VHH binders against Phosphatase IMPL1, chloroplastic (IMPL1). Designs and how they scored, part 34

Target 1, 311 residues: Phosphatase IMPL1, chloroplastic (IMPL1), of Arabidopsis thaliana (Mouse-ear cress) (q94f00)
Amino acid sequence: VLSEVSDQTRYPRIGAKTTGTISPAHLLEVVELAAKTGAEVVMEAVNKPRNITYKGLSDLVTDTDKASEAAILEVVKKNFSDHLILGEEGGIIGDSSSDYLWCIDPLDGTTNFAHGYPSFAVSVGVLYRGNPAAASVVEFVGGPMCWNTRTFSATAGGGALCNGQKIHVSKTDAVERALLITGFGYEHDDAWSTNMELFKEFTDVSRGVRRLGAAAVDMCHVALGIAESYWEYRLKPWDMAAGVLIVEEAGGAVTRMDGGKFSVFDRSVLVSNGVLHPKLLERIAPATENLKSKGIDFSLWFKPEDYHTEL
Below, E stands for the ipSAE of ESMFold2; O stands for the ipSAE of OpenDDE; V2 stands for 0.75 times the mean of E and O plus 0.25 times the DockQ between their complexes.

## First folded at step 23 (VHH; framework vhh_7w1s_2)

Design z01 (from t06 with T51Y; at its last look DockQ between E and O 0.81; V2 from the best seeds 0.00; counts 0 for: pae E 2.4 > 2, grease 26.9 > 24.2)
Fold by OpenDDE, look of step 23:
Structure z01 (fold): chain B 311 residues (1-311), chain A 115 residues (1-115)
Amino acid sequence: as target 1 above (311 residues)
Amino acid sequence: QLQLVESGGGLVQAGGSMRLSCAASRNIFSYEMGWHRQAPGKQRELVAKIYGGDTRYDDSVKGRFTISRDNTKNTVYLQMNSLKVEDTAVYYCAAHTYKGWHDYWGQGTQVTVSS
């Protein structure tokens, strides 16, 4: 039985080497509770009518997003009052002197949510000195008349779980047999155009490229092994912090789209099942480098000031 | 609720400079911040926006205006140089998440550029 040497050694791990003074189990417990609590808020809203005015729909989305984040924050603050929090809606909360940074997307896939289209998620990750330490993503699945949730969780070095069961990335070793995922931002600039070209190219050579609309969900699908890769430009830390850890802990690879070491503060991400990662980079990396040469900014962003990182 | 308050407007001569400030009632780290303006009889238009340090400008103000932010002060600025008479407008500060589901607006500040 040739022990498939887990290709995990080809790329630098992004997960935290330590969780500091807090045990991994405790962090995991809190991130799971936080995500669950946020998800309960979202679940209460998921069946509300969508056939309302534009303003009404916007209000529904905004209210749900804010309420979810508030619920998550309450859990985090109750357990770790001194930790730093970066939320999509609430911004930065807490003391930047903390080694711990919670990255929270209370409703990833708001467009999907607004339309009642699966999937969307609550995403909670916690960093230790800039590296993901624990993560939980509650994915909403099904759709109208059959809404349900699937919970992903991971700790650095502890593996990845879905609904309490260990999960792994696929073993698919050919792009031609792969289902890929990507996403697009709202800025229709060179990065958008570049990704559109990548979308086209990979659509041609793979079994297909999905554009699902929820970064955390997309990454979790890679971790679950039902997709082989996901990439996107200009995601924010709250979009990526949980998903990237879950992918890595499921045996996948995480890099920047230029193939470099990934930080949640980067403006590009490529996750895969590991086996396909080099092949994907053959196309993605040059495209990304070309953007750099054109002066597109790939510097770290949304990094809290004075937050200590070991990146 | 996020409140935005603009300041720094007034009368300035053509060719002059002015700095607008927008003070937010809470942290705006995760928000896209923007300056819009509305001239008499015209529609409101985007002047400049900043998101995660990235800036974008309307072509009419490129090279003349600079948007910046101070997260420690929850404030966004618009440095306006080489002002022109056509820059006369009410300037509004706006905040919204990247997803754009909801926008917060200030009350606006009048900027008048005289010839």
Scores: ipSAE 0.671, ipTM 0.859, lowest interface PAE 0.9, mean pLDDT 93
Fold by ESMFold2, look of step 23:
Structure z01 (fold): chain B 311 residues (1-311), chain A 115 residues (1-115)
Amino acid sequence: as target 1 above (311 residues)
Amino acid sequence: QLQLVESGGGLVQAGGSMRLSCAASRNIFSYEMGWHRQAPGKQRELVAKIYGGDTRYDDSVKGRFTISRDNTKNTVYLQMNSLKVEDTAVYYCAAHTYKGWHDYWGQGTQVTVSS
């Protein structure tokens, strides 16, 4: 018998309601090609020596990041010459009147890449009027002597895929059985200190908390169902745009860390398998409200001034 | 590559004001930009930085100096008010890129505050 039970644990969807004049399939094709093309650049670099001088290591990182960005931009511009692009390294490029904004991180997890530690990615998301419409993340796995990749992708309403196979978040329903992930910026401010305390507290009640070092990878692991949640303060649009859509399309939940409706231009994110989201917020939301009471700025961040949104 | 060119330095009387400019050769929207200074016999030290509109200042300049940026001109400014003799230094503009794996620096501009 059909029930009309309200779902009090649902959170507002963050993905675009439409992809506008460009079909979801077309956006998916281009976003995946862009991420894969950037990742080919990164793959060429993963076997280069890391035990060289700091200058040589710095050049490896910066050359790889720059070349990955250039490869991604070439794909986007060839397919959509008038779209707006926000890149971690390239800044704002393109037509500010465009409804489409590409948020690009050509190398998420730069320290991990520098060390050959296998948690880094290329992350490409495209927004339609401020909401994620399509996304792809190419994750590097295996590490030295066995590097490989896997490709995550999603369109709003189209589900999430890994290497062409549909994926779904886990069904774990207790924090005590959860594997959690968080990240820390290198600025040791009040948000950092608060998150260190959250880290400590969650290690006491879960199966563990990982600090892996790549935001896009962390979110893809939640979408894949191998971890239950990820949270972090002080993220930028290029850190979050792709991963959040992939989690949502895998059946997960996405909010700000105060529990409010997430925007890609927010400064915090909590993603989870959904069923755990309210339980995680019981600790995370008060901690975030405490930061606000201390005057920590959680207003929108890195939103291009002229970019039209439906937020 | 990114080029940074400082201007606006010179001699100023204590208590006076001065504005430094740093022109960038490329879009700097996503960069953390900063002003540093190096007095004779001292290490280069951070004065102010700006990232996504958020600003931070060394305690010695809070309330006297203001960092700002004009993204349409790819220019960062340092407005220096209530100048003191101890503010005398070479001032450098910096851009922190690739999550700190590479920094770009200007050549510096001398600021001399006379007693």
Scores: ipSAE 0.578, ipTM 0.833, lowest interface PAE 2.4, mean pLDDT 92
ESMFold2 (binder alone), look of step 23: mean pLDDT 88; pTM 0.906

Design z02 (from t06 with T97H; at its last look DockQ between E and O 0.35; V2 from the best seeds 0.00; counts 0 for: pae E 4.1 > 2)
Fold by OpenDDE, look of step 23:
Structure z02 (fold): chain B 311 residues (1-311), chain A 115 residues (1-115)
Amino acid sequence: as target 1 above (311 residues)
Amino acid sequence: QLQLVESGGGLVQAGGSMRLSCAASRNIFSYEMGWHRQAPGKQRELVAKITGGDTRYDDSVKGRFTISRDNTKNTVYLQMNSLKVEDTAVYYCAAHHYKGWHDYWGQGTQVTVSS
């Protein structure tokens, strides 16, 4: 069975070439522990009654997010006190002189979580000089009465794992046979409209496009091979840092939506099983370029000041 | 916790202009930003809000007030022109998470328009 060498060579790799002075194994250990610790906090909250009141629900989400992030931060700081942290809730913490930047989403898919809808996650990634070095995503699966977790992890060059087993992207080579995933932000601007059109178009030509509501989960599903692609505008580094590495290490491709080299600080991302990537870009790239021509900002964002990157 | 600090208020003559600023303690990308005001004996009311690039205004201030944001400075502004005595109020800056999970308010800044 000639292992079709996944044409991984078509797009620049985004993973870190090195992990610096810290071993990949150690980074992986800590990132997994951090994600797990956050996930335990979320698990304790997942079965709490959802108050019918807006305030009650909001409080539950907020408290869970904060508690999860705090738990994750404690693990990271305990192991790497000098590392820089970019968290969704806490923002930038630490010294920007560090080569290491932890990107943390303590609860990706807060809407899903709030409703008890499956597909939310704890996402922890660590960058070395701006490139993902290690990642762990703990996905919550099932739903009420049957909550469980699935853990994804990867190191740059080390492959991707789910529950300790090696995973790979699908080999699906036709869009017509592909299940695709996308997401939408809350700003209903030209980018939103553009993505809605893409959603419509791809819904028409594929087996379907899911809108699941958790970027880290969506990417992990691509890495797991149960979906062929995911794209979205205006994700933040904490949304993407872990997932993109997991996809790449599972043999997938990661780019900007214009087809350019991806950074976690970009305002667009396209991940796929690699095989479909060019076909997807045939539609996605022109749409993205059109947005650029209209003056939509695609500059890097949420990059900590003075953080050294080799992008 | 997101902290909001208003500035720029004070006394101004009718017909004059004033610019309010609201400085946030962290990034405001994920927040709808707004200005509310509360006049003595009245309920707090929305004056203007900005969601992404979209702006909305109360009818009473439309054409006179302009809300804007600078995400690089984590700041939202309210340019108030052609001020009227009835614009006298405590103006509050508000940040609302797009998902509705976080709502934050400033302490308010007094705006007094004299005849």
Scores: ipSAE 0.049, ipTM 0.480, lowest interface PAE 3.6, mean pLDDT 92
Fold by ESMFold2, look of step 23:
Structure z02 (fold): chain B 311 residues (1-311), chain A 115 residues (1-115)
Amino acid sequence: as target 1 above (311 residues)
Amino acid sequence: QLQLVESGGGLVQAGGSMRLSCAASRNIFSYEMGWHRQAPGKQRELVAKITGGDTRYDDSVKGRFTISRDNTKNTVYLQMNSLKVEDTAVYYCAAHHYKGWHDYWGQGTQVTVSS
């Protein structure tokens, strides 16, 4: 007997099966350059004064966000003039007949950025026919007086890297020993209330639940193996596209919070080290089904009209 | 800077219909767009909002008002049916970035419902 495993359930892969006509290496090179170029804009801004008026702080955030997106767009357009782009600030740009859709969050964690709290990132993911094909996240660390970055990247089937070094999710196999992460959207709706209860309950049974404030960073921490899971309702495609591929390529699991197959256009995400995924879903999935029974819409969200997908 | 310009207000009889428009100066795809109103001597209140196709309404207008969006024109609409005298107010278009750092407001358009 060579196989000792006869019946295992795997969560469906979310990464693309091919990168199409663009090689994985080329796509990775451009996605990394795009994320790093946006991050250069953000790095210049982290040194600017924050003891200013609220309007001045709001303008700093807005100007940085726009400038980072513009820098990212220039890299993408220079390399791939016909690709479709979905930017957090600029919306939909490009040819909807393209198989490639770039999902850009030029500054994930804007409140943290505004306060100088060291958990924010530039996140760039590219989809091939609706499925993540390559990703890069540039995370800001250190904080005031010692800002630095580290770069996460992945291609579908190519594994996940941090600063060029291969990374993997943790092997933690009990929730009682897990460090978990969640986030809350700006809308205080039923999904928000449900997640407040999940937060409370998981703090009772784990090593703790962090609320760090940047979805892409949270997912990268799961991929790096320093946290075991992250979940959140009502994220947008640009919040998730890069991070989910990085987690999957680090050996983790990615689903909707009801346990269903994840799409970047879905309205919930659960990522984990894989081992803990079924156990986390035992609590999270029923809570999510309860929201659906109340009529909360979890159908596709922010998908560009006429963008061809294999979803 | 995002600029919002309302139009379509005016005088209408109770039971009538009216459509308000809000033209945005740039792309509103990722924004939460909404309509608020302020009656004389009252506080400004939310009427309806739309985010990525999802809509929410104040109870006083639900079933009578419909918010919609045309992303190709960067325009948001408020279709108001079965108008009542108590719907009389200045109606404001609002845009909120979903991260909550800056709100944009139009100048308002007067809606007056006569008995």
Scores: ipSAE 0.361, ipTM 0.719, lowest interface PAE 4.1, mean pLDDT 90
ESMFold2 (binder alone), look of step 23: mean pLDDT 89; pTM 0.907

Design z03 (from t06 with T97Y Y98E; at its last look DockQ between E and O 0.77; V2 from the best seeds 0.00; counts 0 for: pae E 5.2 > 2)
Fold by ESMFold2, look of step 23:
Structure z03 (fold): chain B 311 residues (1-311), chain A 115 residues (1-115)
Amino acid sequence: as target 1 above (311 residues)
Amino acid sequence: QLQLVESGGGLVQAGGSMRLSCAASRNIFSYEMGWHRQAPGKQRELVAKITGGDTRYDDSVKGRFTISRDNTKNTVYLQMNSLKVEDTAVYYCAAHYEKGWHDYWGQGTQVTVSS
C-alpha cells in the first residue's frame, strides 16, 4: 500500500486526511456492521419468486431496498445519533452541523437483483467533511442455488480489505491487456451517446469492456485487481462513496472523467489501477470536455446545502 | 409507497399565471420529480422535470414554466406564466424512484385556460 503512494501523487487523493474525533477502527467497525446488516435483509430476499407480474417484481425490489435501508439506518443511528445521512430512499436525514455524512445505497444493482443476476451489493460510505473516511460494500455472488457474499472495506489511510484480507489493484500496464467496466443510465442523452462511443472504441483496443450493472461492485472489482478500470457518467453519491475509497486504498486512482479532482457529489467518475489512468484519460477526458462545452454540468449535484466540507 | 397530491389547478384567463403544487408523503430529496399533462384526446406528455439540480422542459413551455422543489416541505412546484389556451390539460405530478423500476403518480389537477 505504501509503495502505491508515490504513484498516487499524480492525482489528488480523495480520501479524508483524518477521521476526526471518531477513530478509523471505530468507523470501520460501524460501517461494516451497517453494510452487513443491510445485506442480511437482501439475502432473505434473493430466493423470493421473480416469475410474477411487473408490479409484483417492482414491489419486491422496492420493499427489499426500503427494508435494507431501514436496517442500515438503525445501525448508524444507534452508534452515531447526530450524524447526517443521505440515503437513496430516505433522502437527507439528521444533523446538518455534523462533520459526518453517511452515503447509503441499500441495494446497488436493482435490475440484477430483480433478475437474480449475481452482481449487486449493499454499499455504505461515510464522509468526514466531504471526503470518504470509511467504507464497506457487501457483494452478492454465486447466483440462484449458490448465493453467497463477500465484504469489502476500507478506511482512509488504512488500506482496502476483502473478507479481512488486504487487496490491491492490478499491475496491468497496457490498455490492450486490460479488462474494463462501464455502465449506462436509462436516458439516451448526450452523456449516454458519448459513453456508447467510448464503449465501442475501448472494445476495439482492450481485452473487453463489461457492462455489469452495479457501480459499487464494479469499483470493488477494480480494487480486487480482477478488472483494470471503471467509468460512468451521472452517478449519485450513494453509488460512489464507498467504492471510490476502496479503490484508492487498494492503490488505485480516482478522478472525474475529465481528469479533475473527484468529489463524491460530482456526476462522473473514473477509477483505475493507477498506471493506466493517463492512457484512459487520453480518450475519456476529451470526450468529457466536449460534453461540458455543450453545457452539461457534472458539478456538486447532491451535496446537502448546509453540510460543511473541505472541498 | 410514496403518495403524491397535486393542488393549485383551476380556471385562468389566457396570459395569466398559476402555480401548481405537489405534496409528497415522504422526503423527496433523492427522487427525480416531474410534471406531465394530458389534454383531451392526447397522450400524456412530459412538461418539466427536475433531477437533482437539472431541469428539463418541453419546447412548448420553455421560458414560460418553471419547475422547482422545496425539500423542507417535500413539495414540487410548477410555476406557469403567460398561459395559453393550449395549456389546458390535467396536470400530473410524477416521481421516479429507481433506474426505471417504478414511477409514482398523483391523481391530477385540472388546469383550464380561457380566452
Scores: ipSAE 0.235, ipTM 0.641, lowest interface PAE 5.2, mean pLDDT 89
Fold by OpenDDE, look of step 23:
Structure z03 (fold): chain B 311 residues (1-311), chain A 115 residues (1-115)
Amino acid sequence: as target 1 above (311 residues)
Amino acid sequence: QLQLVESGGGLVQAGGSMRLSCAASRNIFSYEMGWHRQAPGKQRELVAKITGGDTRYDDSVKGRFTISRDNTKNTVYLQMNSLKVEDTAVYYCAAHYEKGWHDYWGQGTQVTVSS
């Protein structure tokens, strides 16, 4: 059965070509442990009462985020004390001279978490000179009274796994048969408006567009093959670093929303099953270019100063 | 807990310039940093914000004010040029997550622009 070599050749790979002096297996082990450790913290919090007050809920979210990140950081520092860390809560920690940058979202989908709405995730990715080298995402699934987790992991060139099993993107080759996913930030600017239009358009021509609220989860769903694409403007590196590698290693495609080569420091991302990527770009790329023409900033952001990249 | 401390306020003549600083107690790299102001009898309003280097300004200060940040110093700045009497207010530094779950605020610094 000639495994149809998924046309992975159409877009530049974003995964690291090498993991440097650290073996891929070791990186994977640590990234999985880190994500798991963070997820355990989140699991302890997931069943806590949600106070009706905004403050109570906010505190729960904040405390859980911080505790998760602290747990993840402890694992990373214990194994790699000299690595650079970019955490959502803690910011940049470590020496920028390191080739390794850990991008950590200790709780992706905080709104979902706050409401007890599935899904949310712990997302840990590690870059080598700016390119994703290893990744793990622990997705929380189910809901109240039935919370569980699903673990995604990948190494550059090593394939993608879910709960230890190989996963692949779907083979869906028609947009009209596709389930798509997108996300929205809180700033209602031109980018938001543009994405709303895209949301409308794709809702019209596809089986539907989900707005799930957790970027790492959304990407993992594409990697798992239960969705065909995900795109969003103005995600941060910790939101994307793990998910994009998992998608790519599952046979999917990753680009900027203008179709250009993606970096985790970009302000747009499009992931897909690969087959649909060109069709999606037919609509997404012009819209994105239009934003550029209006002066919307698409320069790299949240890149640590002096961090060496081979982008 | 993130603590924010504003400095640089005071009295300035109309048309003059002033630079405000906000020093954070920890790394602000992941935070959206902003300056707000509250004039007497008015509501607190956003003046400027910076997210990952992306800047936004209220229309009333656009072209006159510049927000910037130095992550190495955990400091955000507001350069205020061509100051007007109507710019008189207490200026507050704020740190926000995009998620909006928690906001950190400074104690504020008084800016008075005289005619």
Scores: ipSAE 0.039, ipTM 0.600, lowest interface PAE 2.9, mean pLDDT 92
ESMFold2 (binder alone), look of step 23: mean pLDDT 88; pTM 0.901

Design z04 (from t06 with E32R H96E; at its last look DockQ between E and O 0.78; V2 from the best seeds 0.00; counts 0 for: pae E 2.2 > 2)
Fold by ESMFold2, look of step 23:
Structure z04 (fold): chain B 311 residues (1-311), chain A 115 residues (1-115)
Amino acid sequence: as target 1 above (311 residues)
Amino acid sequence: QLQLVESGGGLVQAGGSMRLSCAASRNIFSYRMGWHRQAPGKQRELVAKITGGDTRYDDSVKGRFTISRDNTKNTVYLQMNSLKVEDTAVYYCAAETYKGWHDYWGQGTQVTVSS
């Protein structure tokens, strides 16, 4: 059985053991409200014109991102005035003595948003002492003329939901029958080159590898069971904190790309339906070890210095 | 909204060293920070960038320049060693925000390397 074999015996769970002093239901309510409130801002912008000057497009993206972030922060601060926040644009704000750290991406997939390509999201995760405790991702789907959303959520130990319905990763047990996803950063260094080779090799042995452009969306697709795995180097905590919990709570596996225990402050992530995880690591882990031997730094990053963790 | 102020420029003899500073008006923890330069008659070019401790350098400055940051002071530094006349330029601090959709720029600081 997937739950008997995956995550608990092969790969350490990454979700928090508890939601702390805030009940799971309360934390989930606030994380969902935060993500949905940010997504309302993004939804108001999805039908604005895109056949405009580059400056106008840049302003649309930045104004939408900024307004989404402000809306999310207002929800978090009104409900938890002393919580620590790590935002892609706002940096570190709040009380560093807090056990709770909110990792916020107010618009994951900005290039896709700018083009009207239907793969972007609002992603909100909250850590308890360094481990994901609750998460919500509001995904934009459909595209021009038919925009819609769906909301993913999870609490540690509480399972994963999409629009209130429980979801589970796929049962696909062979790479040759799997649909895989990866992403590439803008920096074209050795990690990028290595992942191009992984992309090439996996397209030869699977049903295909997608490069969709929004990490939170990609992880939610694994959790939903419509894709089998996602990997990427050099994501930041706000890219990963929500998606990784949602995958784990859907019965999936989460590790670093070297196979080690994942934290949201790591520089690599591999998520999968669990049964495929060892097979994927057979190729991915050696490639990652080769990067380390070339001097690529995989130490923790973007971890607030004063934030207490049990990592 | 974000303001960047460079300092530390001036005149230096070839072979010398200089440290540029870029003070930010707010928290820059999450930003991709960088230094660019523009020599007379040239286009502005990337010199170095830093993202969460990851650094990248133009080939012309590798081994001579070091970018670093101090997040407690919201400051980014460029340590320039073994300076050459060709390094003469206005040096600009930049913050790449919104996944590269918006850049904040300082006003620049002149570096002049004499031989």
Scores: ipSAE 0.533, ipTM 0.818, lowest interface PAE 2.2, mean pLDDT 92
Fold by OpenDDE, look of step 23:
Structure z04 (fold): chain B 311 residues (1-311), chain A 115 residues (1-115)
Amino acid sequence: as target 1 above (311 residues)
Amino acid sequence: QLQLVESGGGLVQAGGSMRLSCAASRNIFSYRMGWHRQAPGKQRELVAKITGGDTRYDDSVKGRFTISRDNTKNTVYLQMNSLKVEDTAVYYCAAETYKGWHDYWGQGTQVTVSS
């Protein structure tokens, strides 16, 4: 039974209208390979002992992050030497004249990883002129003694896949029946406080709000239909680029938390199954507007200089 | 490994201005860049930090100090105006990952403000 894809007509699509001179299939192939390659590095590290000193644990996380990113970069550079890359650890690499920007989180959910807690991922997205064109997220599932991976992927207009199977967002149309997800950054400022209030409110009216600790995973869970929404302030492009495309291609909705058109360079994101999106915005948008009125900055950030965008 | 090298410190009279620079050995785009200082006999304290485009300052330096970054030069700056004797310290440049697992530090630069 082909689940009716939620009416995506309510919100502007964020996916790239075109992939330029590179075929969507080729982009997808490379993005999947890149994510997989990074994930293999992480998998080698996931079973390493965690009962070590603080420094040892920190080093493990850092080394794994760097090694994963390096592996991903090697794949991307091997296939597209002229593309621009934005990595969490490595920063911006390449020529800003490129229409293609790779957004890479080599280990999303480092705290979870450090503790051996499930729900972390390798996230690789590629933008064409600022819009997500292809994405792959390798989620680590299970836990100690039973680690496994689940791979999400999407191309703009090509649908979303999990382990090669087509996925769709849920059809849940009531907040009281929804499982929601949110995240929190390190800065405990007005945005943090606002989100804490949202967390409280939605916890009260929904089946629950999870705080899982990995943005890419959270979005993929929405795309998979096992959660109905995810929102968070102050995520970076490498946190969002892959996940938002996967959600959209799974039939979900993606906006800023004020309800506006989303860019991966925004400082807020709301993804949902589409059906619940308006209801969620009834609460989230006013809260976000209030932050704006207080002078909190919601301008685009982490956009490479001179990178051409059609936003 | 990211290497940070501070420069621009020295002796300055109270009320004067000084600009510190921190040169990184590689791209700093994805790091939270900050300045810390340690006065004699005191603990190291945060002076200013820049996250993306957002800046934060310790109350003691607010309105007087300005942190900025140039990603093209892999450099972070601290413009210090209206310097006070109590601003005397070793100033350290720091790069923090958004994941919070590791920070990189410079060797520090001495700033001495004379009365």
Scores: ipSAE 0.203, ipTM 0.673, lowest interface PAE 2.0, mean pLDDT 92
ESMFold2 (binder alone), look of step 23: mean pLDDT 88; pTM 0.901

